# VHH binders against N-glycosylase/DNA lyase OGG1 (OGG1): the designs that were tried, part 27

Target 1, 365 residues: N-glycosylase/DNA lyase OGG1 (OGG1), of Arabidopsis thaliana (Mouse-ear cress) (q9fny7)
Amino acid sequence: MKRPRPTSQPSISSTVKPPLSPPVTPILKQKLHRTGTPKWFPLKLTHTELTLPLTFPTGQTFRWKKTGAIQYSGTIGPHLVSLRQRPGDDAVSYCVHCSTSPKSAELALLDFLNAEISLAELWSDFSKKDPRFGELARHLRGARVLRQDPLECLIQFLCSSNNNIARITKMVDFVSSLGLHLGDIDGFEFHQFPSLDRLSRVSEEEFRKAGFGYRAKYITGTVNALQAKPGGGNEWLLSLRKVELQEAVAALCTLPGVGPKVAACIALFSLDQHSAIPVDTHVWQIATNYLLPDLAGAKLTPKLHGRVAEAFVSKYGEYAGWAQTLLFIAELPAQKTLLQSFSQPINKLDESAEVNETSCDTLKP
Below, E stands for the ipSAE of ESMFold2; O stands for the ipSAE of OpenDDE; V2 stands for 0.75 times the mean of E and O plus 0.25 times the DockQ between their complexes.

## First folded at step 13 (VHH; framework vhh_7ubx_2)

Design t4 (from r1 with T35N V63T; at its last look DockQ between E and O 0.50; V2 from the best seeds 0.68)
Fold by OpenDDE, look of step 13:
Structure t4 (fold): chain B 365 residues (1-365), chain A 122 residues (1-122)
Amino acid sequence: as target 1 above (365 residues)
Amino acid sequence: QVQLVESGGGLVQPGGSLRLSCAASGFTFSSYEMNWVRQAPGKGPEWIATIGTAGDTMYDDSTKGRFTISRDNAKNTLYLQMTSLKPEDTALYYCARQGHSDFGDYEPFDYRGPGTQVTVSS
């Protein structure tokens, strides 16, 4: 009696419908108010506290554009603003082109400028500690350290690694273009800096196609590392404002493409680390010429980078990064030419043009 | 010793074309980003284009769409194909090596050649 083979019931493969992607919460289109005619307001910063040409085109940021003779425009979060200095005006003026509110834009601008920090007080202190600084400070008034958004600053300095300013600017413009368009000024497009989420949607290949080279992998790697941070990448970066400089630098150096100099730039320009010293070739030369003459002719190493930073802090104190920034600016080609023009002794035109009184010999009739 | 030697410059009419070459020696050419830079009389150096080690390219807007940077690693040679030349393109053209520092410096070009003169005139 052949036992009947049990008919294998077809296992109904329950196609588990992939869970419906949660409804994309409508990004509340923050009503950006575009101001029609730009109204200018005085900023409560004198020329001694802020000079635009000594602050914006000095390698701290690559997102601010020269949009007039002494006018710079840029974005701070959702705010598009311009700053202007008129000849003969002691005060800087600002206008808001696009914002969530004019008052919010003003507060964000003051924060971005570190407006609570007095350059007059700092420079008085630095000049007492270094007479050479005092001499430079007479000619380079208003060179201010910016307080940037940490993510914006980080991405800018990843672009800056072993790069030229024109190419860095192009890279930063590309990254900026991924954000929300805020307006156009003097032929320049201005965007809100893209969110970490928006940046995470750009592939390494897309950055490579945009000409980022080997930096493409550092940007994508850093963005991925930030997204993996418990509590969020932006929050993690902001938390570095509250830790000691060494801890902030160590934390930043865990990110792909971030070395000691890049970390020091981010720390100084975005993380309230006022003693951070970005040691580049120029700062190395300053250090070996004036602070550490025993290192003259040496090659910069990671160990010597630390020694240079310590020497600056030892000389200038807790705001040594601000002093370093002025000294760095003084070494820029544009500023060297200006400084040389001031150091030329006014050759006293020897007014010794002896008026030879040619005696009009009165020809006697 | 690192050497860069530019060639291919000359006099050309507006709308004309030139191909510049840069022969590299004394270093591992394939391991460096390479650049073309120009300097017009009375002006500072102007960056034109970069080519990365993987062949990725970036251009200044003034030359974008008219100039093409390329490299032949087997020949240790950098090229700049220039088309639709304008009087404003008149300059000394340099091949420049991008410096490489572990410190991530705003490294200026660490080496450049003597340059080749390009003159665009009617």
Scores: ipSAE 0.884, ipTM 0.956, lowest interface PAE 0.5, mean pLDDT 90
Fold by ESMFold2, look of step 13:
Structure t4 (fold): chain B 365 residues (1-365), chain A 122 residues (1-122)
Amino acid sequence: as target 1 above (365 residues)
Amino acid sequence: QVQLVESGGGLVQPGGSLRLSCAASGFTFSSYEMNWVRQAPGKGPEWIATIGTAGDTMYDDSTKGRFTISRDNAKNTLYLQMTSLKPEDTALYYCARQGHSDFGDYEPFDYRGPGTQVTVSS
């Protein structure tokens, strides 16, 4: 079944100024500097502040690729960057393959990583509030929440709803291919994410032929709704960084294909809404394990959805979405298996489900 | 009583072909996106392909060009035509219905069949 659709366009915040910039009718050429032999520099984040396997392949972005045993690559606006974590190094290293300038690429990377937010401080605070978080976090350090471009994040999560990760990734790769090619690394093509204008020139039929299914109409509908926003769709999305979470979620839910979970993902991963909790059945399981054990075994309902979000915020405070993200990562198959190998019996840490991440039960009525 | 039952697996030589079928019952088949997934012993599941309600398709890179997903809504049947089979294609192949929760879950499959074994060896 399709998710519920919004009934009306939300108003943008009255604090959203200045006026809409005119769309650029011709496609402007972007001044880019490309390198074939990248030089590596230290990124000023230690391994406890950033661990690449706990940040990139964890479902908050589908545009970063593992491009080597210790390397991940992706784009941030016009910048194509690789990160690596060498054994024995304190800090993560980065290099710039394509950029408007090396300085602008570094600044964009630090902004994208939310580098001014200290995980050490957050983990300390969460651990005081929940000793079980502290036990878990001992083994899972450096799981950052990214600060993505709102349009890029929105389109990725429209693809993600009720969908498997491999297919989401193929869909996001197709959308990415509509943007400017920035380079190839380890057999992967990297593109600047397409503009709203570029997305508006792709029909529902073209998305359907690319294999998007019913999500094709959500993408085209959302792009059309954003183009109709006063002041422009990108500016409207950015304005949601400055409103309260409930207003941001309500506004996002007016867009085709955006329900509460998708809205919370966009809010958390692109809108600086650090208390947003993307509640789905997986997060429900986490919540009943850690926060609401008296509800274990109950079915998630819309009323219980609000209680889950409230429970996380009540427990962990302003940055509850960062705490929830770590707890979610801990339940991914790779991390769950690893944690079970370390743990003294902590019954709520163990998941009884099979290792098969995509298991289904054909015998259930 | 959603039911999915695969057939058509077997032993085949490298370079060979097989056609898998998945008979569906207990739900409105034409209203759901359907998938083929494979799982080799001791490994996690690997998504192969999806076919949408309008017949649109998407494939994983490892099998694209060699495998074709299709559906016959009148017969409530999903198909996977496999060609140019390799030993690395050896796995249990099962069909899976694409789940649809009001919460937009990452869990893509709410029902699967028991699977049919495909073994590619000389």
Scores: ipSAE 0.612, ipTM 0.860, lowest interface PAE 1.8, mean pLDDT 84
ESMFold2 (binder alone), look of step 13: mean pLDDT 83; pTM 0.822

Design t5 (from r1 with G99A; at its last look DockQ between E and O 0.70; V2 from the best seeds 0.73)
Fold by OpenDDE, look of step 13:
Structure t5 (fold): chain B 365 residues (1-365), chain A 122 residues (1-122)
Amino acid sequence: as target 1 above (365 residues)
Amino acid sequence: QVQLVESGGGLVQPGGSLRLSCAASGFTFSSYEMTWVRQAPGKGPEWIATIGTAGDTMYDDSVKGRFTISRDNAKNTLYLQMTSLKPEDTALYYCARQAHSDFGDYEPFDYRGPGTQVTVSS
């Protein structure tokens, strides 16, 4: 009696419908108010507290554009603003081109400028500690350290690694173009800096095609690392404003492409780490010439980077990064030419042109 | 010793073409980003183009669509093909090696050649 083979019931492969992607919460289109005619308002910063040419084109940021003779325009979060200094005006003026509110733009601008920090007080202190600083400070008034958004600052300085300013600017402009367009000023397009989420949607290949080279991997790697942070990448970066400098630098150096110099830049220009010393070739020369003459002829190493930073902090104190920034600016080619023009002794035109009174001998008729 | 030697410069009419070459020696050429810069009389150095190790390129807007940077790693040679030349392109052209320091040099280049003169004149 042949036992009947059990008919294998066809396993109904329940096609588990992939879970419906959660409804994309409509990004509340923040009603950006575009102001028609730019109205200028005085900023409560004197020329001694802010000089635009000594602040914006100094390697702190690559997102601000010169949009006039002494006018710079840029974005702070959702705010598009311009700053202007007129010859003979002691005060900086600002206007808001695009914003969620004029008051919010003003507050964001004051925060971005570190407006609560007095340059007059700092420079008085630094000048007492270093007479050379005091001499430079007389000619370089208003060189201010910016308080940037940490993500914006981080991405800018990843682009800046072993790079020239023109190429850095193009890279940063590309990244900026991924964000929301806020307006156009003097032929320049201005965008809100892209969110971490928007950045995460750009592939390494897309950055490479945009000419980022090996930096493409560092940008995508850093963005991925930030997205993986518990509580969020932006929150993680902002938390570094509240820790000690060494901890902030160590944390930043865990990100792909972030070395000690890049970390120090991010710390100084975005994380309230006022004692951070970005040591590049110029700062190294300053250090070996004036602070650590025993290191003259040495090559910069990670260990020596730390020694240079310590020497600056030892001399200038908790705001040593601000002092370093002025000293760095003084070494820039554009500023060296200006400083040299002031150091030329006014050759006293020897007024000893003796007016030889040639006696008009009256020819007696 | 690291050496960079530019060639291919000369006098050319407006709208003409030139091909610059830079022979590299004394280092692993394929491991470095390479850049062309130019300096016109009375002006500072101007960045023109960079080529990465993977062959990715970036150009200044003044030369975009007219100039092409390329490299031959087997020959240790960097090239700049220039087309539609203008009088404003008159300059000394330098080949420069991009610095590879983790310590961000403000000067992006650790070595450059002596340059080759390009003159665009009718």
Scores: ipSAE 0.833, ipTM 0.933, lowest interface PAE 0.6, mean pLDDT 89
Fold by ESMFold2, look of step 13:
Structure t5 (fold): chain B 365 residues (1-365), chain A 122 residues (1-122)
Amino acid sequence: as target 1 above (365 residues)
Amino acid sequence: QVQLVESGGGLVQPGGSLRLSCAASGFTFSSYEMTWVRQAPGKGPEWIATIGTAGDTMYDDSVKGRFTISRDNAKNTLYLQMTSLKPEDTALYYCARQAHSDFGDYEPFDYRGPGTQVTVSS
C-alpha cells in the first residue's frame, strides 16, 4: 500500500517573522490517570454506617447516579469513583475510575462521606431524646450526611429553589457538562464540577435556553459575586466552615438566590454546620408532625421559620441537621414504601398463617 | 379556588398523536411555572416537562423530541403536544402548578388536576 507525502505550501516573504521566544513553562496542572479495569477495595464502613440508597438518591446531591443494582457512582473533585454493596457483605466497596492518584481519591472519598462521624453514636443519642426516632432508625440505618465541595453544593441548591427533583437533576447535569469529562459508567457521563472561572463564561441567556428559568440570573449573579470576593470565591466559601452557623447563613444570604433554606442546605451539606436546618413547606409539615404538633394546620411564615429550626436544635442538639435529614428521608416516596414493608410481619409460615387467620370474623353456627 | 382541568386524552394507535390541554382558573396563570406529569399503574409519578414563566422549557429524556410543552397565557391554558406515541406512553397525564413560595420550596407541586387518560395500543 502506498502513502502520499504531505504537500507543503510555499512560504511568502510577508509572513516571515523573528523566531518566538520559548514560552515560560507554566505551573503543572494535576495529572489525571484513567483506569481501564478498575480494582475494588473495601471501604472501612459497615452497611449500618453507610447504606447507599439511603444516602445518595435523597436530595442532598444531584450528581451521583445509580450505575447498577447495588452500585452508585459520582465525582469528588477530579476523582471518579463507584461504591457498591454486595448482598451479605459486611462492608461497602469502592473503585477508582479516574483520579490524580489512588491514595488521594481514597482520602477524598472518606472525607466526602464524613467517615469519622459515627452514625451509631448519633442515632443512639437521638433515640434517647425522641423514642420515635428509634423506630425510624431501626429501618433507616446508614443514612449519612455528605460533606460536599461548597461551590458544587451552592450551585446545585440554587437550582433547587421552587423546583422538583427530576428537573433539578437535569439542570445540574447541564452544569456538570461544563466541566472536564472524567468517564462514562452505565451510560452516564461524569464530569469534574466546573471551576468558578468556567461558570463565569456561561451567559444568563445560555442558562435560560437550557431551561433554568429565573434561576439563570441567580447563578450568573452568584458566580459574579464570588469572583469579586477577596482571596477568591472558593476560599471565601471554604472559610465559612470555621465560623458560627448564624454568621455562615448571613454570609451566604448575601448571594443572589440564596435565602435561609438554601443557605441552610449549603451549611449542612458542605460547611460542617451540623445544626443547620433547611426549612421549607415540606420540612414545616415534618416539624408539625414530630416536634410542634400544636402548630399543625398553621401556615408557615417567616417568623415560624426560625421557630422550626430552633425546635430541631432544642430537641436533637448539635447534630440536629442529621436528625432532620433522616426524618426528611423517611417521607420520600421510595423510602416511605420501604418503611411500610418493614412494618409488616416477617413472612414466617406459622406466624403469618396465624396472623391471617386471626383477622377473620366468625359467624353463628 | 385554584382549579386545573385536563382534556384531550384517549385511545390512539402506536405512532399516533394527541394534544392535551389543561385549563387553569383561580390564579394568575402567567406567574407560575407549569408541569406535566404522568403516572402508569404500578409505577411512581414521572415528570415529563416544565415550562417557565418566560416560555423556557425542559423535558425528560424519554419524551424529548416527541412531546412539546407550550402555554397560552391569554387563554390560561397549558398544552402538551404528543407525537410518535408508544405503548410505554400509556398513563394518566395531569398538569401541576409549581408553588410560588418565598421559602424556595422543594418539590413544589401545590395543585394538580384530576388527569386525562392516554392509552396507546393496537
Scores: ipSAE 0.648, ipTM 0.874, lowest interface PAE 1.6, mean pLDDT 83
ESMFold2 (binder alone), look of step 13: mean pLDDT 81; pTM 0.800

Design t6 (from r4 with S31D; at its last look DockQ between E and O 0.41; V2 from the best seeds 0.67)
Fold by ESMFold2, look of step 13:
Structure t6 (fold): chain B 365 residues (1-365), chain A 122 residues (1-122)
Amino acid sequence: as target 1 above (365 residues)
Amino acid sequence: QVQLVESGGGLVQPGGSLRLSCAASGFTFSDYEMTWVRQAPGKGPEWIATIGTAGDTMYDDSVKGRFTISRDNAKNTLYLQMTSLKPEDTALYYCARQGHSDFDDYEPFDYRGPGTQVTVSS
């Protein structure tokens, strides 16, 4: 089951002529409306279709924050929203703190969550193809792949190159601060992601001073390359939703700092490329454990990168990127500890438990 | 072979100060971003600070303003100056080298030291 491709946004004509008396250039701009006491509405997704801790703090986005024991908040374009899952409620609830309109915010939220794609149907199909997936899915329900704005996704993953989650989050917070402030929730500031033009006004030196290291030159170089695209850099990125995966990846890899792994992240999380597989050395280890056991212990090479991606697609099909995302989440420390408890008899001491603990520590050889 | 060795830990009272050192060998130290990580008993590892090759720094909010990361490339040594120490700073502190691979690795700490214990109590 495939998500229909979105219709292109209607264009606004640039041929409007000002009047002859003192010129009054009409500016068509959506106004932002802030709500004083936001009302909560059901989202019409059950907890098995969306579980907030298995969706937001898992490395696909760095712009959503835990703003309460059962609440996550973030922005989607100009909309600032919160989601919560109250004990005893069947559906996830949302509220809108800032938006161009409440209806536009709801539609943007559903689109962002890929809400038309049934996770239950995907998980059922993957489980038939791989019983190990079925075991994980029983314990890890509601882990969705998001549909992010392509520019926002691109810049976040430039920050992620050879980097740890905590530092990536600080970098992405800095970039977010360049955009329009939309509100504060639970001590966190929330901003609309900055425009390409706003990003172009930040120098490499400014990014380096903010602690970005060598990634500063990739961000400024990529912003410059996007600004040079005929028809606009945002439009160019969006057009990659309409081409085959190989073409999208090749196009993205022309951008400074974008290698095959970063390109696959952008494709999977923002370009509707549901079969994209972001391959790095950690995904390699998952792949050799689950799909390519004859290669266990071997070192990942550029030649083997394509074989990993092909193995995932061969096993799980059109939505292989969603399956790979669940397998990645299962290896995160919080989920790994929980899953080990289901696998062990009472009072048993086991080498596999120590191996699992060390596999969460990326600092050891 | 790459080697990282921490020193300077110990027992200190709340409000006190310590300076940690990490001696590096077996690689061109100035070419790598370097990181301090801490781990308290029963908790996962916590990133606390990174220093880039040009001396640019980034800190976790829990230590910003209290801890200072620095490097001396001539001595192949990474430092962490800790002030205004609190009981919640009690942990094993280790330094890590951030690798740079063509695969854009997630969590790319390719080498770490054995760590030095910091204990903040009365």
Scores: ipSAE 0.656, ipTM 0.877, lowest interface PAE 1.6, mean pLDDT 84
Fold by OpenDDE, look of step 13:
Structure t6 (fold): chain B 365 residues (1-365), chain A 122 residues (1-122)
Amino acid sequence: as target 1 above (365 residues)
Amino acid sequence: QVQLVESGGGLVQPGGSLRLSCAASGFTFSDYEMTWVRQAPGKGPEWIATIGTAGDTMYDDSVKGRFTISRDNAKNTLYLQMTSLKPEDTALYYCARQGHSDFDDYEPFDYRGPGTQVTVSS
């Protein structure tokens, strides 16, 4: 009795149709209003509260461009704005080139400038605590700490790692060019900073081809880490405005390429962490010269970074990062030259120009 | 001891070419980003080109398309091929090593050579 061979049922290869890509939510074309002739409006900030050359080209941001003699232009979210200071004007003026609304642009600008924080009050307090600060503050008025978008700030400082300002700027310009074009001013192109989703579409190889070197993997790694955050990467970064400095720094240091100094920069310039102290070689020199002379000749270490930060906070208090920013600016080559010009004693013009009364000997006819 | 020694500078006519070399010693050359900077009389140092450890390159716009940075890790040597030289390229050219610290400086170079003079004149 020949046992019947079991008929091999054909395995129905269920072609699992790849899940339909979620409908690309129509990017709501926010109607950007481009203003033809820029109208200038006064900011309610005096020269003592804001000095543009002491705020924008000081390593806080690499996205603002000098577009005039004392004019800087940049983007804040969807807003393209310029700030200017005229000689003899005590007030800073602003104009809006592109925005969703002029009022929204003004509010975003005031927020970005930390306009609610009085430099006059801070400088008065710091000058009482440190006479050296008081001397510098007389010449360096209006050095303001910016309140940047945390993602923009993070990417900028990832680019800044072991890098020069010109190369950092070029890297940041490349990243910015991935965003929406807002306008052109004085030969510069201005873009809205790209979204986290737009950044996630750039490969490590593309960043390397753009000259980012080893920083390419940190940018892509950080973008991927942020996308993996429950509730979203932008929301996660914004949540760090509400936590203690140590927690914010620890959280930031979990991101690829973020060390203590980079974390402190992001914390100070974007996360409302006013006591954050970015310790670079200049700040280290300031610390060893004036705060911690026992560390003179030592090498900066992560442990010593913490000690320096604590020393600044102990001396200057809750807003020690603002004090540190002024002290750092004072060490910049452009400012050193300016400060040296003030420290030169006015050589008393020796008034000993003896009026040699050359006797007009009356030539007799 | 870390040493960087530039060579290949000289006098050249406008439109001419030069090749600079930088001999590196006292460190693992392949592990560092290397940079060329220049300083013209009466001006500050100017960044012109960097090459990464993977051979990726970035240039200042003033030299882009005219200069080529390259490296030979087996010879511990950095190069700068300069073409279409202009009078404004007249400067002392430095080879610089970028530091590898978690503590950033606005001066990212921990070592530089004594420089080699490049003069572009008719």
Scores: ipSAE 0.848, ipTM 0.938, lowest interface PAE 0.6, mean pLDDT 89
ESMFold2 (binder alone), look of step 13: mean pLDDT 80; pTM 0.785

